# Designs tried in a protein design chat: VH-VL binders against q0aze0. Part 445

Target 1, 268 residues: q0aze0
Amino acid sequence: MKIILVNNRFKENTEKKAQEIAGQLSALNVEVIIDNGLDEPYAGTVDFIMVLGGDGTMLRAARRYGQRAIPVLGVNMGTVGFLSNIEINELAEYLPLILREEYSLEARMMLEVAVFQQQSLLTRVFCLNELLLRSNSPRMLSFALEISGQKLEPYRGDGLIVSTTTGSTAYSLSAGGPIADPQLDAFIVTPVASHIINKRPLVVSPEREISLHLLEEREAIIGIDGQIKMDFGAENRVLIKRAPHPLLMVNLKAKPFFTSIDRSLQRQ
Short names: E, the ipSAE of ESMFold2; O, the ipSAE of OpenDDE; V2, 0.75 times the mean of E and O plus 0.25 times the DockQ between their complexes.

## First folded at step 19 (VH-VL)

Design NN3 (framework fv_ragifilimab)
Fold by ESMFold2-Fast, scan of step 19:
Structure NN3 (fold): chain C 268 residues (1-268), chain A 122 residues (1-122), chain B 113 residues (1-113)
Amino acid sequence: as target 1 above (268 residues)
Amino acid sequence: QVQLVQSGAEVKKPGASVKVSCKGSGYTFTGYWMYWVRQAPGQGLEWIGVINPDSGGTKYNQKFKDRATMTVDKSISTAYMELSRLRSDDTAVYYCARGREYETYLGYFDLWGQGTLVTVSS
Amino acid sequence: DIVMTQSPDSLAVSLGERATINCKSSQSVLYDYDNKNYLTWYQQKPGQPPKLLIYWASYRESGVPDRFSGSGSGTDFTLTISSLQAEDVAVYHCQQYFSTPLTFGQGTKLEIK
């Protein structure tokens, strides 16, 4: 068995814990590949991915490995979050189940984002939470949104979020988007500080394609999962569609999504 | 050994074109953005552009957009930067550099070629 | 374009003393959603390409001695060498990667007194 252990090397306690866990796994004849986020993703075959950290580390792991149909387990290191399944102090208890492949998988849709420079593909990236289009100055944006060939009336405001259902509790929520059951597949399209008062969040089939471009030259950015940044000008266009594969999240322990989010919103 | 190896020094007359090559080894060539940066004698660094070796997509500094062309040959893990209509003030050391951030072109450079001196004189 | 200005243009510091180099950006390079400063520092010795020292304003590249540190946020950044050694003689460059065009400071030449 081969496991990728994903960690954040910039947290000393996390790096030390990763090495401790790698030693434990090696003692059980498990081959361990440590991914601290600095090098390219491991390209070889692996059986399992264990993510040590908070939601941010899980988002990075999802972008790196989510399209490979490999089980991914989030192990919380003490940061409150929604993407981990077990706590670090529970790992020893659950490790035998992991090694025997005795767990269920929850599929989470991902976005595929294609960024064009003029008429040519510049890059293609995947994300678990959302793509954010946002002004990078106090000036509002004027931009066009097209959904599967349907051209909507122009948007005017600070920006737009195109989110997965998993991302419904991230930036989309802050911008007034709905809370969605993460087991549903849908795009959630949420305006950011729209100057057009009747622009509402949209819930859209995951089979549709969404495109965005600016109608006026402005200083804007594209943000992905709150971690990747790119310029967005009048020469750019993005095309967003459902990624070919969902992220396969490991479920070792029942996690009550609705009661957890309800407590979070009430600030328990 | 992770490295970028550039072609040798060039001497050109004004109006000519120069094409500098940059061969990557020891890493997945298509997995990282490739940048081109130049440095005139005694001056600071100046960004020319970036290419995604996987897509071939490019983004140029507006100053160089009409004269610079960046390309890649994946089969030999080599990037090229051609600068046309050379002038004496194009005399500089030209570097290729690998971006550490593989998901975006808004990045910093963890690996640099040794540099190629291009001298433009009549 | 984001303009990067370094100060001083040149600096002479005695061995073992602290060296401080400043870098200012014409607009903020702090991205509010990831809370990161898109700023990096390079060291360049004569006849050599630049070498990465510090990225994301404060993270030290692997293999770089711990006497090097980066600090600052938004528009004002500092590279500090806590105890100067002979091999630290070089030109130091800051770079922003918040937006294109990617831009560099003019460089600061560090010499031993």
Scores: ipSAE 0.845, ipTM 0.910, lowest interface PAE 0.6, mean pLDDT 91

Design NN30 (framework fv_ragifilimab)
Fold by ESMFold2-Fast, scan of step 19:
Structure NN30 (fold): chain C 268 residues (1-268), chain A 122 residues (1-122), chain B 113 residues (1-113)
Amino acid sequence: as target 1 above (268 residues)
Amino acid sequence: QVQLVQSGAEVKKPGASVKVSCKGSGYSFTGYWMYWVRQAPGQGLEWIGVINPDSGGTKYNQKFKDRATMTVDKSISTAYMELSRLRSDDTAVYYCARGREYETYLGYFDLWGQGTLVTVSS
Amino acid sequence: DIVMTQSPDSLAVSLGERATINCKSSQSVLYDYDNKNYLTWYQQKPGQPPKLLIYWASYRESGVPDRFSGSGSGTDFTLTISSLQAEDVAVYHCQQYYSTPLTFGQGTKLEIK
């Protein structure tokens, strides 16, 4: 068995813990690859991915490995979050189940984001939570939104979020979007400080294609999962669709989504 | 061994064009952004542009957009930067560099070519 | 364009003493969405390409001695060498990657006093 341990080099404690866990796994005849996020993703065959950290580390792991259809387990390292399944101090208890492949999988949809420079593809990235289009200056944006070729009335405001259901509790929530059951597949389209009075969040089939471009020359940015930044100008267009593969999240322990979000909202 | 190897020094007359090559090895060539940066004698570093070796998509510094052309030949893991209508003040060492951040062109450079000196004089 | 200004242009420091190099950006390079400072430091020795030292303002590249450190946030950044060694003689460059065009400071030449 070959396992990737994903950790965050920027968190000194997690690097040391990753080495300790790698040693334990090696003693159990498990081959371990450590991915601290600095170098290219491991390209070889892998049976399981263990993510050590908070939600941010899981988002990075999902972008790196989520399209490979490999089981991914989130192991919490002290940061409160929604994407981990077990705590680090529970790992020893659950390790035999992991090695025997005695767990269930939850599929979480991902976005495929294609960014164009003029008429040419510039880059393609995947994400678990959302794409954010936002003004990079005090001036509001004027931009076009198309859903499967249907041109909506122009948007005018600070920006727009296109989110997965997993991302419904991230930036989309802050912008007034709905809380969605992460077991549902849908795009959630949430305006950011829209000047147009009747622009509401939209819940759209994940089979649709969503495109965005600016209607006026403005400075804007594209943000992905709160971790990637790109410039966005009038010469750019973005195309968003469902990624080919969902992230396969390991479920070893019941994590009740609704009670977790309810508690989080009460605590602010 | 992870490395970027550039073509040799060039001497050009004003008005000519120069094409510098940069061959990557020891890593997934199409997995990283490739940047071009120059440094005039005794001066600081100046960004020319970036290319995605996978898509061929490019972004240029506006100062160079009309004269610089970046391309890639994936079959030989080689990137090219051509600068046309050369002037004496284009005399510089030209570097290719690999971006550490593979998901965005807004990045910093962890691997550099050895540099190519381009001298423009009559 | 974001303008990067380094100070001083040149600095002479005795072996074993602390060297401090400053870098100022004309606008903030701190991004609120990811809470990162889009700033990097390079070391360049004569006849060589630049070498990565510090990225994301404060993270030290693997293999770089721990006497090198980066600090600062927003518009004001500092590179510190706690105890100068002979091999540290070089030109040091800061770079922002908050937006295109990517821009560099003019460089600070560090010499032994």
Scores: ipSAE 0.829, ipTM 0.902, lowest interface PAE 0.6, mean pLDDT 91

Design NN31 (framework fv_ragifilimab; at its last look DockQ between E and O 0.92; V2 from the best seeds 0.89)
Fold by ESMFold2, look of step 20:
Structure NN31 (fold): chain C 268 residues (1-268), chain A 122 residues (1-122), chain B 113 residues (1-113)
Amino acid sequence: as target 1 above (268 residues)
Amino acid sequence: QVQLVQSGAEVKKPGASVKVSCKGSGYTFTGYWMYWVRQAPGQGLEWIGVINPESGGTKYNQKFKDRATMTVDKSISTAYMELSRLRSDDTAVYYCARGREYETYLGYFDLWGQGTLVTVSS
Amino acid sequence: DIVMTQSPDSLAVSLGERATINCKSSQSVLYDYDNKNYLTWYQQKPGQPPKLLIYWASYRESGVPDRFSGSGSGTDFTLTISSLQAEDVAVYHCQQYYSTPLTFGQGTKLEIK
């Protein structure tokens, strides 16, 4: 059995803990690859991914490995978030279940984001939470939103968030979007400081395709999962679709989403 | 060994073009953005542009957009930058560089080629 | 375009003494959503390409001696060499990657006094 341990290169104690866990697993004849975020993603076949850290580390793991249909377990090492399933001090208790594959999986929709310069694809990025389009100046944006070829009336404001239901508790919430059950598949389209009264948040079928472009020259940015930043100008457009594969989150311990909402939000 | 190896020095006349090559080895070539940066003698560094070796997509510094062309041949892990309509103030060392942040072109460079001196003189 | 200005243009420091190089951006390179400063420092010795020293303003690249440190936020950044060694004689560049075009400071030449 081959496992990837994902940790955060900026937190020394996760590196030490990853080495300790790798040693324990190696003693059980499990091959371990450590991914601290510095090197390129491991390209070989793996059976399981263990994420040591908080929601930010899980977001990176999802972008790197989420399209490979591999079980991913979030192991909390500090501040409680929305994406961990067990605590680090519980790992020994649950390890036998992991090795016997005695766990359930919860599918979490991901976004596929294609960014264009003129008509040429610049890059394609996957994300778990959201794409943010926003102004990079005090001036508002004028931009077009299309949903499956249907052109909405122009938006004017600071920007727009297109999130998954998992991302509903991230930046979408701060911009006035709803909290969504992460077991649902949907796009949540949340305007940021819209000047147009009819531009309410939209909940959209995951089968739709969403396109964004500016209607006039302005300095804007694209943000992905709050971790990836790109310039966005009048010669750019972005196309957003449901990613081909969901993130497969391992469920070893019941974690009631609705009961824990206030506690988890206070930690953000 | 992870490295970027560039083509040799060039001497050109004004009005000509130059094409500099950059071969990457020891890493997944298409997994990282490739940048071109130049340095005139005794001066600072100047970004020319960036190319995504997987898609071939490019972004250019507007100063160079009408004269610079970046391409890749991913089958041989090689990037190219061609600068046309050369002037004497294009005399510089031209570098290729790999970006650490592979998910975005807004990045910094953890690997540099050895540089290619291009001299433009009558 | 974000203009990067380094000071001083050149600096002479005695062996074992502290060297300080400043870099100022014409606008903030701090991205509030990730709370990171999009600023990097390079060391460049004569006839060589630049070498990465510090990224995200304050993180030391692997293999860089711990006498090198970066600090600052927003628009004002500092590279510090706590105890200068002979091999540290070089030109030092800062670079922002907050937006394109990616831009560099003009460089600071560090010499032994």
Scores: ipSAE 0.844, ipTM 0.911, lowest interface PAE 0.7, mean pLDDT 91
Fold by OpenDDE, look of step 20:
Structure NN31 (fold): chain C 268 residues (1-268), chain A 122 residues (1-122), chain B 113 residues (1-113)
Amino acid sequence: as target 1 above (268 residues)
Amino acid sequence: QVQLVQSGAEVKKPGASVKVSCKGSGYTFTGYWMYWVRQAPGQGLEWIGVINPESGGTKYNQKFKDRATMTVDKSISTAYMELSRLRSDDTAVYYCARGREYETYLGYFDLWGQGTLVTVSS
Amino acid sequence: DIVMTQSPDSLAVSLGERATINCKSSQSVLYDYDNKNYLTWYQQKPGQPPKLLIYWASYRESGVPDRFSGSGSGTDFTLTISSLQAEDVAVYHCQQYYSTPLTFGQGTKLEIK
C-alpha cells in the first residue's frame, strides 16, 4: 500500500506529525509520500491520501489530487471544520481499517473553473468549495452571469460566489447562501452584497454551465477556495462546470452533517 | 536535477527581434507557470510576462504587450520569449523563472535560468 | 501598478552585525481573504540569477540560513540578517505578487563594512 500524507506547509506541527505518522506507516510496510505543499505533486499511483490539518489543507489536497479518484481522509488536528472525518488522536484506532480498506466513500462534487484571457484559456482549476468573484476596490462591480446560455440581468454588487454543496458551509454561507446537503450535487450561486437588496441565491443543476465576465473596466479578483488569487478584468472570462470527477472522501466515522451544523458554525 | 537552461547571449541592432529559449528539466514542465524577467545593467528586475505551459495562456506586462511574445513547446519542455522592435534600453539580462505557486500566475519564483544577455546596439 | 521601494539603496554592515533592509509597497499586498502577504525576497550575487530567500513575507525557503528572516504586513516589510556573514554580500530584491504587473524593488546592495 502507498499513502500520501498531506500536511500544511504553514503549520510546523502538521509537518512533525506527518513525519511521525510516516514512520509508523513505514514500520507497517506501507510506502509513504509526504506532500508539504512545496514540492511537485506526486505523480505516481497511490492507494490512499491522508490529509493532516484542517479544511484548508483538505481543499489544497482536493485541488492537487482530487481528479485522480483516490480515497481522501481528513484528519483534524485541532481545528474546526466540515471536511475532516476523524481526529488525530483517533488515527491509531482507525489505521487498521484504513490498511484493510474497510471504509466507505462519499463522492463530493468539485468545480471545474476555467479562466480565460481574451479567448484563450489561461488556466483550469478543479476545486472543492467555491469560486469567488469580487471587487478589488470599494466600488461595486457590474458583471454578467450566464447560465447555460441564458443571460441574467446584470449583477451589481461586491461580487459573486459559485459554490459546490460542500462549499455551502464556507464563504457562501457567510454571504447568505443556503446550507446544502453535501450528498447533493448542485451549484450554489450566492451574491455578495448585491445592489439589489433581495437578490436571492440560486441553486443550479450540476449539468449547467456558469459564465462570468465584467461589464466594465474595473479591477476585480477571483478567489478559489479562499487560497488561490487571480486578477480579473474586462478581458477575462470565467467558465464554471461540474468537474468530471468527484472527490472521494473517506468515511471511517459517522459524522451527522445536519445535527453538527450548529456546533460547527458556532465555533467558526 | 531541476534546472532551467537558457539560450546564449544575443547581439541585435535597433529595430530587430530577439528570441530567447528556456528549457526546463527535472520537473513536470507543464505543471508550473513560466515567467520572464529582465534586468538592465545595474538596475532592478522587471517582469515581462507569464505563460501557462499547459494551456499556452499568457499574461503580459502592459509595457511589453505589443512587443513581447511568449510561447512554449511542450514536447521539448522549452519556453520562448520573443521581443520585437528592439531598442537600446532593451539591453539587459533576460531570465526565465519557474513559479512556485502552480495554481496561479500571481506568484514568486523558486527556480531561475542562468540568464541571457541581450545587447542592443547600433 | 504597485510600486515597490526599498531602503536603503546601499548598506554597509560589519561582520556579525545585524543588517536590515526595508521594502515598501505603494498599496497593501495583504490579501484579506487568506490573510497572506504577497511579498517575497531574493538574494542576487554578481553574475548570478536571483535566489529565493523569503516567500509570503515571512517564510524562509528551504536551505536558507536561519539568520535570514522576513517580517512585516500590508505595505511595510523588512528583511533581516541577524548576524551578517561574508557570503551574504549581495543585492537583495523584494517583489510583490499581489497583482499584475508583478513588480520588484530597485534592489539593495549589501556590503561588508
Scores: ipSAE 0.917, ipTM 0.949, lowest interface PAE 0.5, mean pLDDT 95
Fold by ESMFold2-Fast, scan of step 19:
Structure NN31 (fold): chain C 268 residues (1-268), chain A 122 residues (1-122), chain B 113 residues (1-113)
Amino acid sequence: as target 1 above (268 residues)
Amino acid sequence: QVQLVQSGAEVKKPGASVKVSCKGSGYTFTGYWMYWVRQAPGQGLEWIGVINPESGGTKYNQKFKDRATMTVDKSISTAYMELSRLRSDDTAVYYCARGREYETYLGYFDLWGQGTLVTVSS
Amino acid sequence: DIVMTQSPDSLAVSLGERATINCKSSQSVLYDYDNKNYLTWYQQKPGQPPKLLIYWASYRESGVPDRFSGSGSGTDFTLTISSLQAEDVAVYHCQQYYSTPLTFGQGTKLEIK
């Protein structure tokens, strides 16, 4: 068995803990690759990915490895989050189940984002939570949204979020989007500070393609999963569609989504 | 060893073109953005543009867009930057550099080529 | 374009003393979506390409001595060398990567007194 340990070297003690866990796994004849996020993703075959950290580390792991159909386990290191399944102090208890492949998998859809420059493909990236389009100046944007070739009336405002259901509790929630059951596959399209009174969040089929471009020359940005930034001008467009593979999240321990979100929203 | 190796020094006449090469080794060439930066003698660094070796897609500094052309040859892990209609003020050391942030071109550079001196004089 | 201005243009510091180099951006390079400062520092010795020192304003690149530190946020950034060593004689450059075109400061030449 070969396992990737994903950690963030800039989070508290995660590098030391990753080395400790790697030693424990090596003693059980498991080959371990440590990925701290600074170099390229490991290109070889692996059987399992263990993410040590919070939701941010999981989002990075999903973008790096999510399209490879490899089980990914989130192990919480003390940060609040929705994407971890077990706590670090529970790992010893669950490790035998991991090694025997005795766990269930939860599929989470991902977005495929293609960014174009002057009608040519500039880059293609994947994400688990969302793509954000937003003004990079005090001036509001005017932009076009097309859903599967259907051209909507122009949007005016600060921007737009295209989210997965997993991302419904992230930036889309802050912008007034709905909370979605992560078991559903759907795009959630949430306006950011729209000046058009009847622009509402949309919930659309994950089989649809979403296209965005500016209608006037402005400086804007696109953001991905709260971690990636790119410029977006009138010469750019993005095409968003369902990624070819979902992220396969390991479920070792029951973690009820609805009670977790309810508790989070009602914290005193 | 992870490295970028550039072609040798060039001497050109005003109005000519120069094409600098940059060969990557020891890493997945198509996994990182490749940037071109120049430095005139005794001056600061100036960004020319960036290319995605995977897609071939490019983004240029507007100052250079009409004269610079960036390309890649994946089969030999080599990037090229051609600058046309050379002027004396194009005399500079030209660097290729790898972006650490592989998911965006808004990045910083963790690996640099040794530099190629281009001298433009009559 | 975001204009990067370094100060001073040149600095002479005695061995073992603190060296401080400043970098100012004409616009904030702090992004509210990720709460990061898109600012990096390079060291360049004569005849060599620049070498990465600090990225995301305050993170030290692997292999860089801990006497080097970066601080600041928004528009004002500082590179500090707590105890100058002979090998630290170089030109130091700041760079923003908040938006294109990517831009650099003019450089600060650090010399021993």
Scores: ipSAE 0.851, ipTM 0.915, lowest interface PAE 0.6, mean pLDDT 91
ESMFold2 (binder alone), look of step 20: mean pLDDT 94; pTM 0.959

Design NN32 (framework fv_ragifilimab)
Fold by ESMFold2-Fast, scan of step 19:
Structure NN32 (fold): chain C 268 residues (1-268), chain A 122 residues (1-122), chain B 113 residues (1-113)
Amino acid sequence: as target 1 above (268 residues)
Amino acid sequence: QVQLVQSGAEVKKPGASVKVSCKGSGYTFTGYWMYWVRQAPGQGLEWIGVINPSSGGTKYNQKFKDRATMTVDKSISTAYMELSRLRSDDTAVYYCARGREYETYLGYFDLWGQGTLVTVSS
Amino acid sequence: DIVMTQSPDSLAVSLGERATINCKSSQSVLYDYDNKNYLTWYQQKPGQPPKLLIYWASYRESGVPDRFSGSGSGTDFTLTISSLQAEDVAVYHCQQYYSTPLTFGQGTKLEIK
């Protein structure tokens, strides 16, 4: 068995903790590759990915490895979040189940985001939560939204979020989007401070393609999973569709989504 | 062993074009953005543009957009930057550099080529 | 365009003393979505390409001595060398990567007094 241990080098003593866990796994005849996020993703084949950290580390791991159809386990190291399944102090208890492959998998859809510069593809990125289009100045945006070739009336406001159901509790929620069952596959399209009456969040089929472009020259940005930033101007277009593979999240411990989100909203 | 190796110094007349090469080795060439930056003698650094070696997609500094062309040849892990209609104020050391942030072109540079001196004089 | 201004243009510091270099951006390079400052520092010795020193305003690159530190947020950034060594003689450059065009400060030449 070969496992990638994903950690964040910039989070308190995580590199030392990753080395400690790697030693424990090696003693059990598991080959371990440590990925601290500074270099490109490990190119070889692996059987399992263990993510040490909070939701941010999990989002990074999903973008790096999510399209490879490999089981990914989130192990929380102190901060509460929605994407981890077990706590670090529970790892020893669950490790035998991991090694025997005695766990269930939850498939979480991902977005494929293609960014164009003029008429040419600039880059493709994958994400687990959302793409954000937002103004980078005090001036509001005017932009076009198309869903599977259907042109909607122009949007005017601070921006737009295109989210997965997993991302429904992230930035989309803050912008007034619905809380979605993460077992559903859907795009959630949530306006950010729209100035046009009746621009409501939309829930659309994951089989649809969504495109965005600016109708006026403005300084805008696109953000991905709260971690990636790119400029977005009138010369740019994005095309969003369902990624080819879902992220396969390991479920070792029951995590009741609805009671967890309910408690989180009471605390704010 | 991770390195960027650039082509040698060039002397050009005003109005000519120059094409600088940058060969990457020791890493996955298509996994990182490649940037071009120049430095006039005794001056600061100036960004020319960036290319995604995987897609061939480019983004240029507007100052250079009409004269600079960036390309890649993935088969030999080599990036190129051609600057046309050269002026005397294009005299500079031209660098290629690898972006640490491989998911975006809004990045900083962890690996630099040795530089290529381009002299433009009559 | 975001304009980066360094101060001073040059300074001379005695061996073992503290060197401080400032970098100011014309607009904030702090992004609220990820809470990061899109600023980096490079060291450039004569005849060599720049070398990555500090990224994300305060993270020290692997292999860089701990006498180097970066601080600041938004528009005002500082590179500090706590105890100058002979090998630190170089030109130091700040760079923003908040938006294109990517821009650099004019450079600060550090010399031994």
Scores: ipSAE 0.851, ipTM 0.915, lowest interface PAE 0.6, mean pLDDT 91

Design NN33 (framework fv_ragifilimab)
Fold by ESMFold2-Fast, scan of step 19:
Structure NN33 (fold): chain C 268 residues (1-268), chain A 122 residues (1-122), chain B 113 residues (1-113)
Amino acid sequence: as target 1 above (268 residues)
Amino acid sequence: QVQLVQSGAEVKKPGASVKVSCKGSGYTFTGYWMYWVRQAPGQGLEWIGVINPDTGGTKYNQKFKDRATMTVDKSISTAYMELSRLRSDDTAVYYCARGREYETYLGYFDLWGQGTLVTVSS
Amino acid sequence: DIVMTQSPDSLAVSLGERATINCKSSQSVLYDYDNKNYLTWYQQKPGQPPKLLIYWASYRESGVPDRFSGSGSGTDFTLTISSLQAEDVAVYHCQQYYSTPLTFGQGTKLEIK
């Protein structure tokens, strides 16, 4: 058995804890690869991915490894989030189940984002939460949204979010989008500070293809999962589709999504 | 060893073109963005452009867009930067550099080539 | 374009003393979505390519001595060498990667007094 341990070297105790866990796993004849985010993703075959940290570390792991159809377990260290399944102090209890492959998997859809420079593919990235298109200046954007070849009336405003259902509780929620059951596969399209007050969030089939481009030369940004940033100008186009594979999240204990989000919102 | 090795120094006449190569080794060549930066004698660093070795997609500094061409040959892990219609003020050391942030071209450079001096004189 | 301005252009500091180099951007390089400063520092010795020192404004690259530190946010950034050593004589460059074109400061030459 080969396991990748994903950690964030800048979070307190995560690098030390990753080394401790790697030692424990090696003593059980498990081969361990440590991924601290500074090098390229491990290219070899692996059986399991253990993410040590918070939601941010899980988002990075999902982009790096989510398309490989490998079980991914979130182990919380520090701040409470939505993407971890167990706490670090519970790992010893659950380790035998992991090694015997006695767990269920929850599939979470991902986005495939293709960014074009003029007519040529510049890059392709995957994400678990969302793509954000946003103005990088006080000036509003004017942009075109097409859904499966259907051209909507032009948008004017600060931007747009294209989110997975997993991302419904992230930036889309802050922009007025709905809370979605993560068991549902759908794109959620949420306007950011639209100039037209009747622009509403859209919930569309995950089989749809969404494209975005600017109608006027403006300074804009593409953001992915709150962690990746790219420039977006009139010569750029972005194409968003359902990714070929969902992230396979390990479920070792019940995670009550609706009661968790309800409690989180009441604390505001 | 992880490294970038560039082609040797070039002397060109005004109006000519120069093509500099940059060979990566010790890492997955298509996994990182490749940047081109130059430095005129006694001056600061100036960004020329960036290429995604996996897609061949490019972004150029507008100042160089009409004269610079970046390409890649994945089979030999080599990137190229060609600058045409050379002027005397193109005399500089040209560097290739690898971006640490492999998911975006908005990045900083953790690995640099040794540099290629291009001298443009009549 | 984001213009990067370093100060001073040159600096002479005695061995063992603190060296401070400043970098100012013409607009903020702090991204509010991820709360990161898209700013890095390089060290360049004569005849050599630049070497990464500090990234994301304050993180020290592996292998860089702990006397080097980066600080600042938004438009004003500082590189500090707490106790200058002879091998620190070099030109130091700041770079923003908040947007293209990627831009660098003009460089600050650090010399022993």
Scores: ipSAE 0.850, ipTM 0.914, lowest interface PAE 0.6, mean pLDDT 91

